VHH binders against Probable RNA 3'-terminal phosphate cyclase-like protein. Designs and how they scored, part 51

Target 1, 375 residues: Probable RNA 3'-terminal phosphate cyclase-like protein, of Arabidopsis thaliana (Mouse-ear cress) (q9c578)
Amino acid sequence: MVMMKKMKGSQSFRQRLLLSTLSSTPISIDEIRADETIPGLRPHEVNLLRLLEIVTDDAVVDINETGTRLKYKPGTIVGGKNLVHSCSLSRSIGYYLEPLLLLGLFGKKPLSIRLKGITNDPRDASVDTFRSTTLNIIKRFGVPAEDLELKIEARGVAPNGGGEVLLTVPNIKTLSAVHWVEEGMVKKIRGTTFSTRVTSDFEHSMRFAARGIFNNLLPDVHIFQDHRAGAQAGKSPGYGISLAAETTTGCFISADTTVSCERPDETGELDVEKKERSPAEDTGVEVASWLLQEIEKGGVVDSTHQGLLFLLCALSEQDVSKVRVGTLSPYAVETLRNIKEFLGVKFAIKPDPLTGTVILKCTGSGLINLSRKLS
Short names: E, the ipSAE of ESMFold2; O, the ipSAE of OpenDDE; V2, 0.75 times the mean of E and O plus 0.25 times the DockQ between their complexes.

## First folded at step 20 (VHH; framework vhh_podentamig1)

Design s4 (from q34M with S31R; at its last look DockQ between E and O 0.84; V2 from the best seeds 0.77)
Fold by OpenDDE, look of step 20:
Structure s4 (fold): chain B 375 residues (1-375), chain A 118 residues (1-118)
Amino acid sequence: as target 1 above (375 residues)
Amino acid sequence: EVQLVESGGGLVQPGRSLTLSCAASGFTFSRYAMGWYRQAPGKQRELVAAISGGSTIYADSVKGRFTISRDNAKNSIYLQMNSLRPEDTALYYCARGRKYFVDYMDVWGQGTQVTVSS
């Protein structure tokens, strides 16, 4: 009888579910926002559980009436083709993509799934960032590039979404350990602007402003425009920009942002506080500056992707992974804790005072996809 | 005042070694990329080697022969040049750039002459 892991609180909910599923460890979580004005699971959290039910077999989800208690028995990761999932609009598709990518890698079958919802939101990594940066990070761990793809079919911003993406993830046997400590030099910057139900002038302004920041730093800068209209433009007006720097050693550093008129709060309720729209030029400058800050922190990934990097290392074959990162983000620190708890993998952490970066080493858990069916 | 001062250049025979030094002052050394560039007569200035954070980059023509290093305590970078060739003859410049960027340098030294001749 596999003993259920008992947990408390709402912290790292997404990651707990992911690691529970990958390690086949049943969990119970009590006191989920029990003392808050609005207690219990949030719409996007409940929706994530539904997504898990779609991509796994024999999962058991038990939520009490108030949503303050969850019992989750993970099923077997199956994957499959032509799956469809409507994401909650309380979080962007990026919220779901991170766990889904990892789950897809260890499914019985390759994963092909259509996700509907918000494609770009400032709270989560954008679908553009996933395409430009996240997928490339995953490839470093021995994942075939040919079968790993994220297509953006429609854009959607808050509050009403209407976006649609198609994710394809190959199922693999094992992840490869990595020795990834050389950041290299920035050799090129790529970006994508988008706009929905607004004039494309916003994109032009952002692009021009962002490019201006990079003109004196490197020559190879390209920012593409993805203006959408009609059904492909979703249901709400908005615009945004995603940037990614590539280094000579194959590192990708990213920054993105989205401007929307209204944003749902964590409970899925529309926040009435109309954030004053900043000029599109300012948005471009801000994101460009953010990218430069991330680059200057050092490491082989940006702050947003540190957690993912550590997960990939921990899930890799029983060999040593060594990686360099900048200052550890709070999310990254929490990720390390969860990895230890669920996988028993410990990281050796060594600051490098000369560079201001941190070296992390671990021995992978050696997760093997034994149920992989050879097509 | 921001300043870079090169030293260590000279006349050497082919196959010999030489070490260049660059002393930096007037800025926080560790926050910048540093590099060595060279310009031969009648040729364009080219990157030889650069160092930023924990990373180094080299021109293909000097890979395996040249090594760039830094000493933050001394605010200095060095270029160890081994197995020197006549084609390495040039004025060598120390330069400063933004961290992890080497395409555009904002501060340059006066240069030190390296001549490789039999």
Scores: ipSAE 0.815, ipTM 0.920, lowest interface PAE 0.4, mean pLDDT 94
Fold by ESMFold2, look of step 20:
Structure s4 (fold): chain B 375 residues (1-375), chain A 118 residues (1-118)
Amino acid sequence: as target 1 above (375 residues)
Amino acid sequence: EVQLVESGGGLVQPGRSLTLSCAASGFTFSRYAMGWYRQAPGKQRELVAAISGGSTIYADSVKGRFTISRDNAKNSIYLQMNSLRPEDTALYYCARGRKYFVDYMDVWGQGTQVTVSS
């Protein structure tokens, strides 16, 4: 007989699969969108299960006819090189990168996988943000920088994608606990604009607008352009910008956005037309302003990386991690619940009234990669 | 109206201590970085110390001798200056900047003179 952790609903699907696999905990999920007009698992959720089949051995996936019930027995994380996965176009590659970055650390072999699909869309975090910020957060937990890398081979903007990235993740034995409470001061801002199947002038406009906001704050600002043409431009027109601030204590705070250009639902002009900025200028201003808002919230990571931060703390060695964040996001709260459910790790949460931030502490679960191959 | 008012300057002997105060008004104090700058005769204005959130920074020339502190309840920052040297003689300014940024300040006080001489 096989004992399964029983759950309901469509919430947290990505994290449930991640934590099920890392903790070797079989799960049974019922009532997946059972009352919706289109019930059951979504294409990107099914596609994530297929990705798990690629990076693990002996996983068992049982889905009923309507997709409203899933039974998942996790396999052994193997990793490996020369892997290829075509991601569903219903979500971006970023949806898959989040769990894959953690799974790859605990594989039998180092992971090298080529992901094809949408690199940039308005919904998910940009592949640029993973490269600039997410990887640096992971390195803080004792992951060697060697072979932790994301290469953008081709860009593919929503809806039709056509992009491609190469992700490399080293395998490790354990993650180190951290004491990470000092935000420091912003010392530099770096960024990347991109454009596919549109004029590269959009990148100039976004860069100029964003730098205009930062010029009154600090001198060390560099935003690089990444215009793609031909086969590397994917199948849909679009542009966007990803920004990251680095602090004196090694924190990275990010913001990004993507504009998809194929569906103009509204006029390009609103209200007082002569006073409206161009769409690309507005995008540059908006992302720069969001970055400043994320910085002002405090904490050692931005709101979108709080979940990853807590997962890393909870997976780390059996020692105390202590981290500072700003206001907890809904996704971060969901992450804390799932961590407790799968790993039994509880976070102590203490507001810091002097700074308006919160401190979280936990003792890591002590996950050890017993299958690691030292070669 | 946004205002920064320094006090506590004066004439002191080398090796002695002084505490500077800066009272702030007209803005939400906890949302900003605060700092102390100084300008000696014939010199450029230079950063002495800054504080934002839970973080501080100091100029190399004052590390270990000067301490910046902050009291959000009183909307004030302080500079404790120990082991004063004649080279510390300057007009000391309180300044405000955006939270977590210290390179450019947007509001300045009038300054308070510190003179270190026997």
Scores: ipSAE 0.665, ipTM 0.831, lowest interface PAE 0.8, mean pLDDT 90
ESMFold2 (binder alone), look of step 20: mean pLDDT 88; pTM 0.897

Design s5 (from pS30 with Y34L; at its last read DockQ between E and O 0.93; V2 from the best seeds 0.86)
Fold by ESMFold2, last read:
Structure s5 (fold): chain B 375 residues (1-375), chain A 118 residues (1-118)
Amino acid sequence: as target 1 above (375 residues)
Amino acid sequence: EVQLVESGGGLVQPGRSLTLSCAASGFTFSSYALGWYRQAPGKQRELVAAISGGSTIYADSVKGRFTISRDNAKNSIYLQMNSLRPEDTALYYCARGRKYFVDYMDVWGQGTQVTVSS
């Protein structure tokens, strides 16, 4: 008889599956949205289970008819090449990338997988943010830089997607513990705008507005355009911008946003007397302001990457990691709780009132990839 | 009123030490980057050291010799300059900027002269 960790509710679904799989801990989740008008698992959650079946061997997934109960027996992480997964359009590819990046590190083989769906939306981190920021955070834990890559082969936005990325993740034996407390000073800002099935003028407007804010702060600012046409533009109109600040100590702080439109306003006339900012200009100002707010919070990562940071620390070798972050987000606190529940790792949390930041320390769980094939 | 007032400059011999002070008023220290900049005659103003959040940064030419520190109770920052060299001769400014940014500062002091010569 298989002993399962009993849980309930819909919260933390990605982290529960991730941690279940990495720790080889079978789980049973009851009462998934049991009180809602539409109960049970959502399409993207079921789709994530399908992705786990692709990248692992012998996973067992048992969902009741209403989707309110899941029994999950994790398989062994295999990885492999030439894998393809069509992501549900109810969430972006970013929803799936977050657990997949960590799972791929502990596979028998390096992972190379093609993900199809939505590359940019306002809810999940954009694929640009994964390239600019997320991968760099992972590399600090001893992951080889040249083998960790995300290629954007086509862009797609809501509602119809049509985007495509190629993710490559090396398999490793262990993650290295880190001493990462020096934020440094911002030395450069980089960004990417994109546009699909709309005029590239939206990109010009977003870039101009964002650079107008940053030009008062530092000289090294470059925001690149990525206008997509034809098959690479996906199936829906949209535009967006992703920004990252790099510091003198190698920290990356990010912000991104996306605007989705099925039909641009083709009947609007330029009003010579109108002096209001365009929607794209507002988008550029807002994302630049969000980046500055994230930088101001301090810490070696932005608030949206606190969860990943803590997971990496907790999965590391049995040695002490020490990291500095800004004010803990509710999601970050939830992540610490899930880490303790699955890995038994407890973080010591010490506020630093002089700086307005917090220091977290833990001894890693010592996850070792015993099934790793040598290359 | 936001003010930065430097003090502690003077004439010193090479190899000796000097401490600069910068008293600040009219703002919350922890919300900003604070730093020391210097300008030698005929040269561009350059960063010497800055402190922001949990981080400090130093110019390569002073690393290991100079130390920036802050005292929130006295609303002051300091620059401890050890092993002074003639090339450290300059007018030293205290400056404030946006937290974690040191390229474009928004408030400057009047400067205090440091002259290193035998």
Scores: ipSAE 0.772, ipTM 0.892, lowest interface PAE 0.6, mean pLDDT 90
Fold by OpenDDE, last read:
Structure s5 (fold): chain B 375 residues (1-375), chain A 118 residues (1-118)
Amino acid sequence: as target 1 above (375 residues)
Amino acid sequence: EVQLVESGGGLVQPGRSLTLSCAASGFTFSSYALGWYRQAPGKQRELVAAISGGSTIYADSVKGRFTISRDNAKNSIYLQMNSLRPEDTALYYCARGRKYFVDYMDVWGQGTQVTVSS
């Protein structure tokens, strides 16, 4: 009888659910924001639980009246075709994509799911970043590229969303261990600008500004425009830019941002300082500069993808993975803790003072998808 | 003042080895990409080898024969050239670029001549 793991607090809620499901470990979480003005689970957290119910069989979710306590018994990951899920607008689709990608890999059937909601928000990796960077990282672990796809059918920005994406994830037997320590040199930069319910001039400004930063660094720079109108433009006005650098060793480093032009004064969450709308040109420069900073940190992934990298290593076959990253992000550190707790996988961490990077080494848990139906 | 100074060039016979050195002043190597370039008579300047962070890159023509290395304590990079060929004859330049970028370098040395001839 697999003993229920007891936890407290709201930290790493998404990862806890993910790892619970992948390890088939029931969990109870108490004191979820119990002392906050608004206690309990957030709408996106509850919505994530609903998503898990869609992609698994026999999951049990028990939330108390105040939302401050959760009991979760994970189901069997099934996957399936033509699934549809409406994401909460309190977080972007990127919030849901990360766990969904990993879960989809270990389903009984391949996963095809339509997600509706916000496609681009600065709080989460954008759908563009997932396409340009996240999927490529996953492919490095032996995941077939032909069946792994994220299609953007409609764009949606905060607050009202209206975006729609189609995700396809192949179900695999096992992830491959990786030896991934060479960053390589940046050989090309790719990007995508988008705009919804605003003039495409914003895209032009961002594109021009960003390119101006890169033109002096490398010749192979391309930023594409994805202006959406009508039903494909969602329900709120906004624009944004996503950038990704590719290196000679196949590493992808990314940065993205989104500007929402109509944010309702959400009364409740304190700190969203109404950032005065900076000119679109400034947005382009900012994101380009951010990309360069991420590149300069070193490592085979950017700071946003460190957690995912560690999860993939930990979930891989019972062999040694070795990876290089820049300065560990707080999210990455927390991820390592959760991996240890749920999977029993420990990472050896060795700083490299010559480069300012960190080498991490682990033996994968050897997770095998035994329920995979051979189609 | 930011400066790169190359040394170690000379006349050698085919099959012999030579080591080039580049000493940097005015900046820290670890914060930049460092590379060796060469320009043969009548040809365009080309990348030979570069080092940045934990990564190295080589031109196909020198792979397996040349090795780039760095000594951060000495703020220097080196190019070990083995099995030299007449086609390796060129003026060799040390250059600095932005970290992990090697397409456009912002600081160049004066160069050191390498001549491979029987």
Scores: ipSAE 0.914, ipTM 0.964, lowest interface PAE 0.4, mean pLDDT 94
ESMFold2, look of step 20: ipSAE 0.744; ipTM 0.882
ESMFold2 (binder alone), look of step 20: mean pLDDT 86; pTM 0.875
OpenDDE, look of step 20: ipSAE 0.893; ipTM 0.954
ESMFold2, fold request of step 21: ipSAE 0.759, 0.759, 0.760; ipTM 0.882, 0.888, 0.885
ESMFold2 (binder alone), fold request of step 21: mean pLDDT 86, 86, 86; pTM 0.874, 0.876, 0.875
OpenDDE, fold request of step 21: ipSAE 0.911, 0.912, 0.909; ipTM 0.964, 0.964, 0.964
ESMFold2, last read: ipSAE 0.765, 0.751; ipTM 0.889, 0.884
ESMFold2 (binder alone), last read: mean pLDDT 86, 86, 86; pTM 0.874, 0.875, 0.875
OpenDDE, last read: ipSAE 0.914, 0.909; ipTM 0.964, 0.962

Design s6 (from q34M with V102I; at its last look DockQ between E and O 0.90; V2 from the best seeds 0.79)
Fold by OpenDDE, look of step 20:
Structure s6 (fold): chain B 375 residues (1-375), chain A 118 residues (1-118)
Amino acid sequence: as target 1 above (375 residues)
Amino acid sequence: EVQLVESGGGLVQPGRSLTLSCAASGFTFSSYAMGWYRQAPGKQRELVAAISGGSTIYADSVKGRFTISRDNAKNSIYLQMNSLRPEDTALYYCARGRKYFIDYMDVWGQGTQVTVSS
């Protein structure tokens, strides 16, 4: 009888569910925002549970009346084709993509799923970042590139969304351990601007501004424009930019941002601090500068992807993975804790004072997809 | 004042080794990429080797023969050149660039002459 793991609080909710599912460990979470003005699970959290029900068989979700207690018995990851899921608009599709990518890798069948909702939001990695950076990181662990894809069919920004993406994830037997400690030199920068329900001039301004920052650093800079109109432009006006630097050793460092032009009225739960709309040019400069800061931190991934990197290492075959990262993000630290808790994988952490980076080593858990059906 | 000063150049026979040094001053050494470049007579300046963070890069022509290293305590970079060839004859420059960027260097030394001849 697999004992239910008892947890408390709302922290790392997404990751807890992911690791619960991957490790087939039932969990109970109590005191979920029990003392907050609005107690209990958030809409996106509940929606994530629904997503899990779609991609797994025999999952059991039990939420109390107030949402302050969850009992979750994970099902078997199945995957499947032509799945559709409408994401909550309280978080972007990126919130769902991270766990979904990992779950898809270990499904009985390859995963093909359409996700609807917000494609770009400043709180989560954008669909562009997933496509340009996240997927490339995953490929490093032996995931076939030809079957791993994220298509952006429609863009959507807050508050009303209307975006749509198609994710395909191959199901694999095992992830490969990696020795990934060389950052390399930045050889090229790629980016994508988008706009919805606004003039494309915003994109032009952002692109020009961002490119201006890089002109004196490297010659190979290209930022694409993805202006959407009509049904493909979602239901709210906005614009944004995603940037990714590629290094000589195949590392990808990313930064992105999104500006929503319509803010939900004060009554909507989105405490989005009314950041005064900055000119689109400023947005371009800001993101470019952010990218440079991320690059300068060192490591083979940016701070946003540290957690994912560690998860991939921990889920890999029973061999040693060694990776270099910059300063550990709070999310990364929490990820390491969760990995230890659910998978029993411990990382050796060694700071490198010469470079300001950190080397992490672990032996993968050796997760094997035994239920993989040979197509 | 930001300054780079190269040393260690000279005349050597083919097959011999030479170590170049570059001393940096006036800036936070560890926060920048450092590189060695060379310019032969009548040729364009070319990257020989660069180091940034934990990463190194080498020109194909020197790969396996040259080694770039840094000593942050001494604010210095070094270029160990082994198995020198006549084609390695050039004025060698030390340069500073933005961390992890090597395409555009913003500070250059005066250079040190390396001549490989029988």
Scores: ipSAE 0.840, ipTM 0.929, lowest interface PAE 0.4, mean pLDDT 94
Fold by ESMFold2, look of step 20:
Structure s6 (fold): chain B 375 residues (1-375), chain A 118 residues (1-118)
Amino acid sequence: as target 1 above (375 residues)
Amino acid sequence: EVQLVESGGGLVQPGRSLTLSCAASGFTFSSYAMGWYRQAPGKQRELVAAISGGSTIYADSVKGRFTISRDNAKNSIYLQMNSLRPEDTALYYCARGRKYFIDYMDVWGQGTQVTVSS
């Protein structure tokens, strides 16, 4: 008789599946949007389950007729190459990249997978942010740099997508614990502007505005243009900008934004956030200001990467990790709860009154990739 | 008015130590990066050391010999200079910049002279 961890509600769906799979813990989730007009799992959540079936072996997925109850028995993480997954268009590829990066590390084989869909969206981190910042955070935990890569083959924005990325993730034995409390000083800012099915003048305007803000702060600022045409421009007009600051101690702090056509969500309702924005110049100012705000909060990662940081610490070898962050985000707090529930890892949390930042410490769960194929 | 006032300079023999102080006023001290810069005769002003948040940085030429520190209660930064060499002779400036940035400091002190000579 299989004992399942019983849970309720739609919250943390991505993390619950991720942690269930990494810890080999079967789960039963009831009352998924049971009180809503359109109850049950959303198509992007079902799509994530399909992705798990692609990268794992022997997973068992049981969903009731209304989608309000899921029973999930995780499979063995296999990985492999020549894999392809078409992501739902109501969420970006970034929604899927987050769990996939961690799952790929603990596979039997290295992972190589093509993801098709929306590459840039304000709702999820852009593929540029994954390449510039997220992968560098992961590398700090002992992951080989040369085998961890994200290639942007085509760009696509809402509503119709048409983007494509190629993700490679090495399989590893263990993650290394970190002692990462030194923020350093900002030494360079790098960025990428993009445009699809609109004039590249949007990219110039965003770049010009952002440079105007940074030129008064440091000399080493380079923002690249990535104008896409033809098949590589996807199926919808859009533009955006992704920025990352690198510090003297190897920290990366990021901000990104995308402007695209307004689209309905998976339930047919329009996003409350309207896409009617100020001119591209104002978009450049907005993202530059957001980056500066994230830097000023302190910590070794920006607020959007706090959850990933804590997951990596908790999955690492049975040794102490110590990290500094700015004000904990709501998502980061929920991440800490899910980590405790699935891995049994508790973080000691201590404010640092001298700096206005927070120190977190834990002993990693000691996850070991026992299925790792050495050849 | 924002002010930075250096003190502690003087004449010292090679191999000896000296401590520089900088008293700050007119701003929320803990919200800014602070640094020490120096300018030798005929040379450009250069960074010596900076401190912001929980981090410090040092110029290669002083690494291991100089230590920057900060006392938020006294609104002051210090530069402990050990194993002084003749090439450390310069006018030393205290400077303020945006938190976590060391380029383009926006407030400067008057400077304090350090001379290392037999």
Scores: ipSAE 0.657, ipTM 0.838, lowest interface PAE 0.9, mean pLDDT 90
ESMFold2 (binder alone), look of step 20: mean pLDDT 87; pTM 0.881

